VH-VL binders against q86iv5. Designs and how they scored, part 14

Target 1, 237 residues: q86iv5
Amino acid sequence: LDSCSICVDFVGNSLNDLLNIILNSGVIGTCGDLCSAVPGGQIVDTVCDLLCDYVGVDEFIKLISDVDPDPIYICEKISVCKTNDNAAASLDLVQINPQNGTVGGTFTLSIAYTVTNTIATGQLAFNIIDPTGNAFGDAVLLVQQSPEQYTQQFQFQATPSEQESFPNGLYTVQALVCEGSCGSPHPNTYTLANGTTTFTISGADSSSMSGAGSFSGSSQSTQTGAASGSGSGFALF

## First folded at step 17 (VH-VL)

Design w1
Fold by ESMFold2, fold request of step 21:
Structure w1 (fold): chain C 237 residues (1-237), chain A 122 residues (1-122), chain B 110 residues (1-110)
Amino acid sequence: as target 1 above (237 residues)
Amino acid sequence: QVQLQQSGPRLVRPSQTLSLTCAISGDSVSSTSAAWSWIRQSPSRGLEWLGRTYYRSKWYNDYAESVKSRITVNPDTSRNQFTLQLNSVTPEDTALYYCAREGYKYGAFDYWGQGTLVTVSS
Amino acid sequence: QSALTQPASVSGSPGQSITISCTGTSSDVGYYKYVSWYQQHPDKAPKVLLYYVTNRPSGVSSRFSGSKSGNTASLTISGLQAEDQADYHCSSYTRSYTFVFGGGTKLTVL
């Protein structure tokens, strides 16, 4: 696993805790003082120490404190992730099955895309917009994606939760391929391709309470291996 | 040595605003290694943290959910003090009010004011 | 009532050890290590005894020690002395940039 992916994963999972610790503690003198306070276990503490020691504690705190919650941008500013302002891609397919489903049912979103100039550090992202305008989604980190054709599948269950009730009606899926974080205003960030599809939910008359829906991804390349898992920073605007 | 001196009225009528001031000596309200909190104490509920103000390249505030809609904590750098404003008070706001410095690297209240008993009644 | 749960009272004889518990949730005591303990004598402001679960400020006796397991923090006072008779409060920093306190524990030295 490469340094860029490790950085983005760590920052995505720990940024709010790092900010909370930095703000609450004031001046922090060592990476150990900062990183030992981060919850998430021994591996998280070790990754924190490595990244923090890479730039030094003062610079690490400055980078965490001065940026908005954009893990890719932070890792680019740290110089652990590369950028390519000439990255290029197209979306070949955005498809969801079933197109007509029920609450509690499983939907599979299939995305095929072609990279025509390397994506250095970017995202394959999607939003699902429910009939009332509420949006939710996920993203997959793309690191050093060479020119090739790729496919990615996402599955989710339409399980009602406090965040999304899955009402009856028409849902819109938006998919993006980006250099940098999709929707971010930061430098070196580009929307390379976009696409949409729709689906419907009928029979959403269910009163059971449940947790937030989850997403799982399956990546596939026609000529190369699978790339990455779920990332943070899912802001498409 | 850090010292915190509280001032303000001890009797407030329901629906009015409770206002307290905490003067700081031996430290600066704009210290980047401290935060400045208001905490109250009642016999039935014990200690209750209300909110804080602090400087970390800019000014921040954090407030307890129970009072978030009614509370403001402001620094005054020219007088080296900070204030509590609690709007729309009720008898449930009757308490002994403390200002406190949050010091040490791991978030603890190392210096406290003398306390001000505020009664809310008509 | 209180965000953190403490026993209302505890007692012990001089020279004994006692432990005061402080139970919160996975969003406070169970999340960060920012747990602190305060001693309060009648008509006095609280005084910090421990921070970061186990650390003692300068001038605090080594008879005071702390621990945490899961959502529960503990203050242990060994070698009880008459002057230890006081109220004891726990506090935790939260995921929401806030602090919460326990309801307090009255320690009686017999």
Scores: ipSAE 0.501, ipTM 0.806, lowest interface PAE 2.2, mean pLDDT 87
Fold by ESMFold2, look of step 20:
Structure w1 (fold): chain C 237 residues (1-237), chain A 122 residues (1-122), chain B 110 residues (1-110)
Amino acid sequence: as target 1 above (237 residues)
Amino acid sequence: QVQLQQSGPRLVRPSQTLSLTCAISGDSVSSTSAAWSWIRQSPSRGLEWLGRTYYRSKWYNDYAESVKSRITVNPDTSRNQFTLQLNSVTPEDTALYYCAREGYKYGAFDYWGQGTLVTVSS
Amino acid sequence: QSALTQPASVSGSPGQSITISCTGTSSDVGYYKYVSWYQQHPDKAPKVLLYYVTNRPSGVSSRFSGSKSGNTASLTISGLQAEDQADYHCSSYTRSYTFVFGGGTKLTVL
């Protein structure tokens, strides 16, 4: 793993804890004071110390306490992640299977995209809008994605939960490829491509009713030398 | 050095609002290195943290889930004090109420008020 | 969000060591290192003995020490003295920006 991915993963997993510690403590004079309080063991403390010492504790706290804290943005401001204002990409395929499924069933979203100018630090994101307007989604981090054709798959099980009941009807899938965090107002952020598709849910598979659906992703390259990003989180836009 | 002095009524009728005041000397309610809490104590529940107010570039509040819908903690910078308001009280809110300062960088209550015994009965 | 569990009472003779446990969850005692201990004598407000699991404020005897393992924090009082007879409370800061307290432990010096 590269330093940008490590930074984004650390900040994404620890942002709420960092905010909690900063607000509760009030006065933090050293990176050690801040980072020793972050749970997750010695590796997490070490990554925290390295990133914090790199910019200085006062600047690190300022970036984390920003009104719209964003892991990619934070890692760009501390110069661990790069930006490219001229990044470019297109979406070649947005496909969901099955197009007609059931509650409790498994759906596979396949996205193919072509990078035409390097994505320095960005996201491949999707959003699924149910018939009532409620939305859920996920994103994958893209780091130094050179010009090449890429594929990514996501799977979810339509298991009803308190957050998403999976009502019968028409669902809309929105997919985005971005430099920076998709939907973010921060500088150096661009929507490079977007696409949509639809699917329907009817009927029910009640034997699968437990918890919320989980997302997983994989990335495949059709050219040599490509690398894919890591990490996942909700991507609502 | 730091002292917390409480005031407020000791008898409140059910369904009314309990209001207590904590006056601060030797520190400022707007100190960026402190937070200001209300904690109550009863035989049946022991010590119970209720909520706090504090200043970190702006004013923040945190409230215990058990009272979140009924509680307000407000600073008063001009009088250097902070207040507790607990709405819709019941006899279960009968307790000894403390105000306290969180003054250690690692979340401890280093100064406490004298306590106010509040009885909720009709 | 959960209240912390302490033994209701403990006892010891002068000169002995005693330990008071405080058990919470992975969202409080088991998460951050923001665990504190308070001593309370009758008719008085609590006073802080330890913070950040192990740290003693100025003026607190080195006979008081603390530790934490998993979801359980411990207060140890070495060289027990008559004036140590009091109630002892643990507290933890939580992932949810809140504090929780234990039920308290009455220490009797025999």
Scores: ipSAE 0.500, ipTM 0.793, lowest interface PAE 2.2, mean pLDDT 87
Fold by ESMFold2, fold request of step 21:
Structure w1 (fold): chain C 237 residues (1-237), chain A 122 residues (1-122), chain B 110 residues (1-110)
Amino acid sequence: as target 1 above (237 residues)
Amino acid sequence: QVQLQQSGPRLVRPSQTLSLTCAISGDSVSSTSAAWSWIRQSPSRGLEWLGRTYYRSKWYNDYAESVKSRITVNPDTSRNQFTLQLNSVTPEDTALYYCAREGYKYGAFDYWGQGTLVTVSS
Amino acid sequence: QSALTQPASVSGSPGQSITISCTGTSSDVGYYKYVSWYQQHPDKAPKVLLYYVTNRPSGVSSRFSGSKSGNTASLTISGLQAEDQADYHCSSYTRSYTFVFGGGTKLTVL
């Protein structure tokens, strides 16, 4: 893992805790005072100290306390992640298999994209919209993606949960390739390409108000909820 | 150095609003390194944190879930005070009420008011 | 909101060490290091003994020490003295920007 990826992962996992600590503590004089309070063990504390010391505690607190904080943007502002305002890419393929599946089935989303000008720090993101308009998604961080063709696969199991019932019907898949966080309003952020596909689910409707079966499997929203929500229905990470 | 002085009525009728005031000396209610809490104590429930107000570039409030629909904690910068208002009280709100400063960078109540025993009864 | 669990009472003889436990959840005691302990004598306001699990404010005896493991924090009073007879409360800051308290522990010095 490179410094940029480590920064984005740390900020993405610790942003709420950092805000909570900052607000509860008031004046924080050193990075050690801030970072020792962050849960997650010695590795997390060490990464926090390194990033915080790099820009200074006052600047770090300001970046965390931003009105619309964004892990990629924060890591770009502290210069651990690079930006490229001329990044360019296209989507070659957005394909879901099977196109016609069943509740409980496994779906594989395959995305192929071509970078034509380096993506310095960005995302490959997707959003799946169910027949009722509810959405879930995920994203992968892209760091220094040189001009080349790339492929990525995402998998999910259509196991009903409180967050997504997987009703029968037509689903829409939206895919994005971005410099910066997809959907973010921050500087140095661009949607480079987007594409869509669809699939259907048929089978017994386990999401009815009177449903009889048990769906105590893992939440699809947790897999989908890897996104910070900065892109409104698109995963940040 | 820091002192918290409470004032307010000791008897409140059911369905009325419990109102208490905490006057601050030796510090400012708008201090960016402090937060200002109300905490109550009863024999059956022990200490119960109710809510707080604090300034961090703007004013914030946090309230315990058990009372959040009925509570308001407000700063008064001109008088260097903060207040508790607890609406629609019942006899279950009978308790010894404290105001407290949250000081130290690690979230602890370092200064407490003298306590006000508030009885809610007809 | 969650409540912290303390024993209702503990006792010890002068000179002994005693430990009071405070058990919470992974959203409070088990999450941040914002755990504090308060001593309360009858008819007095609580007084902070420890903050940030182990730190003592100025004026608090070094006989008071703290620790935390998992979801449980502990207050240890060494060299127990008659004036230590009081109620002891633990508190934790939570992931939800709130505080919770334990039910309190009455310490009796025998």
Scores: ipSAE 0.482, ipTM 0.787, lowest interface PAE 2.3, mean pLDDT 87
Fold by ESMFold2 at other seeds, last read:
Structure w1 (fold): chain C 237 residues (1-237), chain A 122 residues (1-122), chain B 110 residues (1-110)
Amino acid sequence: as target 1 above (237 residues)
Amino acid sequence: QVQLQQSGPRLVRPSQTLSLTCAISGDSVSSTSAAWSWIRQSPSRGLEWLGRTYYRSKWYNDYAESVKSRITVNPDTSRNQFTLQLNSVTPEDTALYYCAREGYKYGAFDYWGQGTLVTVSS
Amino acid sequence: QSALTQPASVSGSPGQSITISCTGTSSDVGYYKYVSWYQQHPDKAPKVLLYYVTNRPSGVSSRFSGSKSGNTASLTISGLQAEDQADYHCSSYTRSYTFVFGGGTKLTVL
């Protein structure tokens, strides 16, 4: 893994904890004071110290405390991730299987896209809108994605939860390829391509909820290296 | 030296709003190194943290889930104090109420008010 | 119901060491190191003994020490003295920007 991916993964996984620690403590004088409070073990503490020391504790706290903190943007501001205002891509395929399923069933979203000018730090993201307008989604991080063709798959089970009941009806899938975080208002952020598909859920009474729902995803790349992975820092848009 | 002085009614009728004030001396309610909490104590529940207010470039509030729908904690910078409002009280809200300062930057209540026993009854 | 579990009472003789446990969850005691302990004498406000699991404020005796393992924090009082007879409370900061307290432990010095 490269330093940009490590930064985005750390910030995405630790952003809430960093903010919680900063707000609870008030004054923090050193990176060690901040980072030693972050749970997750010595590796997490080491990554925190390295990133915090790189930019300085005061600037690091300022970036974490932003009103709209964004892991990709934070890692760009500390210069661990690069930007490309001329990034370009297209979506070749947005496909969901099955197109007609049931509550509790498993759905696979397949996305193919072509990069035509390098994506420096961005996302391949999706958003699923249920019949009532409630939305959920995920993303994978794209780092230095050279001009090439790529594929990704995401999988989820339609298990009712407090967050999503999976009512019967028509669902809209929106897929995006972005430079920067998809949907972010921050500088150096662009929606490069978008695509949609639909699917339906029928055949079960979804009036009751069993408990907390779950989402599972997988990714696959056609490039010669491992695909960028992680839903960290993805915001529904 | 920080001191916290509580004031407010000791008897409140059911369905009314419990309102308490905590005056601060030796520190500022807008101190960026402190936070200002209300904590209550009863024989059946022990100590129970209710909520806080604090300034970190802007004002924040956090509230315990058990009272979140009924509680408001407000700073008053002109009088250097902070207040508790607990709406729609019931006899279960009868308790000894403390205000407290959170200090030591690692989450501890280093200064406490004298306590106010509030009874909720007709 | 208190979010953290403490024994209702403990007792010891002068000069002994005793330990008071405080058990929470992976969202509080088991998550951050923001665990604190308070001593409360009758009709008095609580007084902080320990913060950040092990740190003693100025003026607190070195007879008080703290530790944490997993979801359980411990307060140890060595060399018990008569004035140690009091209630002891643990507190933890949570992932949800809140504090929780234990139910309290009454220490009796025999």
Scores: ipSAE 0.563, ipTM 0.842, lowest interface PAE 1.9, mean pLDDT 87

Design w1
Fold by ESMFold2, last read:
Structure w1 (fold): chain C 237 residues (1-237), chain A 122 residues (1-122), chain B 110 residues (1-110)
Amino acid sequence: as target 1 above (237 residues)
Amino acid sequence: QVQLQQSGPRLVRPSQTLSLTCAISGDSVSSTSAAWSWIRQSPSRGLEWLGRTYYRSKWYNDYAESVKSRITVNPDTSRNQFTLQLNSVTPEDTALYYCAREGYKYGAFDYWGQGTLVTVSS
Amino acid sequence: QSALTQPASVSGSPGQSITISCTGTSSDVGYYKYVSWYQQHPDKAPKVLLYYVTNRPSGVSSRFSGSKSGNTASLTISGLQAEDQADYHCSSYTRSYTFVFGGGTKLTVL
């Protein structure tokens, strides 16, 4: 819907392709030369051209080639996403259900937070640390979140995979509300609130070797009823 | 006009290192508009891209998965050349070796060396 | 074997049009537009005919044209001439910062 979300989505999906094209082509003289090479069709090319033309091709290439490129930071530097160094929020609830579950079971993480000064462009993020120290997680983009109470739910099925076996034991959940990308060293980035909870897996079916774990997310607000999925694919910690 | 001139031994023993040099005239190995590749050709495999080196604010290398563990491609800015080293060669590495320039905005190999037939035999 | 699939040989008579296919995957031919074609006469280095699917370098005849659909690229030679008898190679840039080649196609002019 909004230009900031479109920018972050474009950069997040196209960053590796942009880097590949820049490195392979060497000197790129125009936004058209760069953007026409990006796969994804006419809409992707148009978004790329608009963002690139806004700052100029040389600055756009510089931002993409940054040592630690970050879609939110890039879109803030382009001035399509706003920043608020005075953003403020608190975590009201971090709750996982069930508290005691099994391998293959579905877990729902519920996060409630209150914004007290607008989050201009930020994240609601979580990490889950298994008993061995391995971590997985996700984040959702927050754009122009006005002072209000918000809720977000995430679901995952504890299906063993090469990335996460879901061993028996105590799991730690970390939740963060941030201005900017959570955990990023970039300017205009702040951790506004954090919280933790735990859950256990016991009686795990170690003989079952089924595919990768799955995530689905939903968000709820007293003034918004639309579910939102986690689409960023960030690995936080 | 860009010219690529290859040099190096044509016979290499198994288990040794194949080493070839490509001298560049009419362009610079440090050109930010070019990349410098090694490509080989055999009757059974046709053309096979091996790897490249190029300068984009720093030096980069990319290597084909099939040779990644054995290959090194290095620039030499003082002599305006680049080299291929392929370790632990076997008779299957017998091929006609080319150096090539990946040209500005082409994404393709616009200049090729004369080719060096390298035989791996004992 | 080669990463891209080309027919081993094709033939045509002078004046005819022929098409050479090059089939890859969604990670190479099907992903970027960096597909190129090379002509190679016996005992000579390859020479670029097309790059970026359809673009001809200066000095390459307009009888050579290219296209791509899905994971398959095509080189078409119209008005076939005796001098077109050569090997033809396709190449694609990949998502992994590498190049791959087809196995080559020997064109015989009858």
Scores: ipSAE 0.534, ipTM 0.818, lowest interface PAE 2.1, mean pLDDT 87
Fold by ESMFold2, last read:
Structure w1 (fold): chain C 237 residues (1-237), chain A 122 residues (1-122), chain B 110 residues (1-110)
Amino acid sequence: as target 1 above (237 residues)
Amino acid sequence: QVQLQQSGPRLVRPSQTLSLTCAISGDSVSSTSAAWSWIRQSPSRGLEWLGRTYYRSKWYNDYAESVKSRITVNPDTSRNQFTLQLNSVTPEDTALYYCAREGYKYGAFDYWGQGTLVTVSS
Amino acid sequence: QSALTQPASVSGSPGQSITISCTGTSSDVGYYKYVSWYQQHPDKAPKVLLYYVTNRPSGVSSRFSGSKSGNTASLTISGLQAEDQADYHCSSYTRSYTFVFGGGTKLTVL
């Protein structure tokens, strides 16, 4: 794992806790005072101290306290993650299987994309929009993705939950490749490519039931390089 | 030394709004190192934190989930005080109400008002 | 229906040590170190005894000590004295920007 991925993972997992600690404490004089309060053990404390000390406690607090804080943007501002305003990519394939399925069934989303100019720090993201307009999705962190062709698969089971009931009808899949966080208004953020596909769910209506959905993914490359792998999260654009 | 002085009606009828005021001396309601809370105590619920107001570059509020649809806590910098408004009260809101300072040095409630027993009945 | 669970009562004889437990969840007591304890005598406002699990404010006797393991915090009173007869409350800050309290424990000095 590289320092950028470690930073984005730490900030993504700890952002709410950092903000909570900052707001509850008021004045924080050192990175140690802030970071020792973050739960997660000595590795988390060490990463927090290193990142905070690198920019100074006042700047770190400012970045965390942003009205719309963004883990990738924060890690770019502290210079642990790089940016490329000239990043470029295209989407080669956005495919969902099966195209016609049922509630409780498993769907596989396959995305192929070509990087034509390095993505320094960005995302491969998708949203699935149900027939009623409700959306859910996920994203994978991309770090220093060199020019090459890549494939990614995501699987989900259409199990009704509090977040998504999986009604019968037409679903729209939107996929994005981005420099920076997809959909973010922050500087150095670009949508590089987008694509869509659809699928249907047919059968008996599902009601709101106890349950949880999950996503899993795999990354493939034809070159030997650092896998800038999955940062699981629900992505809405 | 910080002192908190409470005021407000002690009898409120069901469906009305309960309003209490906490006057602060020895500190400022806009202090960036403090937060200002309302806490109530009843035989059936014990101590129950209701909400707070505080200044951190801007004004913030946090409210307990159980009352968040009915509560507001507002600062008044001109009078150096903060207020509790609890809408649509029922007899279950009958309690001894305290205002309290959260001392950020301690991360706890280090100064409390004298308490105001508020009865909700017809 | 307090969010944190405390025993309703405990008792001890003068000179003994007693411990009061406060059990919460992984979203409060088990998450941050923001656990505090309050002593309340009849007809008085609560007074802070401990904050940040173990820290004593100025003027609080060293007979009061605190600890935490998992989702449970503990207040220990050593050398029990008659004036320790009071209600004791625990409180925890939560990951939701809120505070929760225990139901309180009545300590009787026998």
Scores: ipSAE 0.485, ipTM 0.799, lowest interface PAE 2.4, mean pLDDT 87

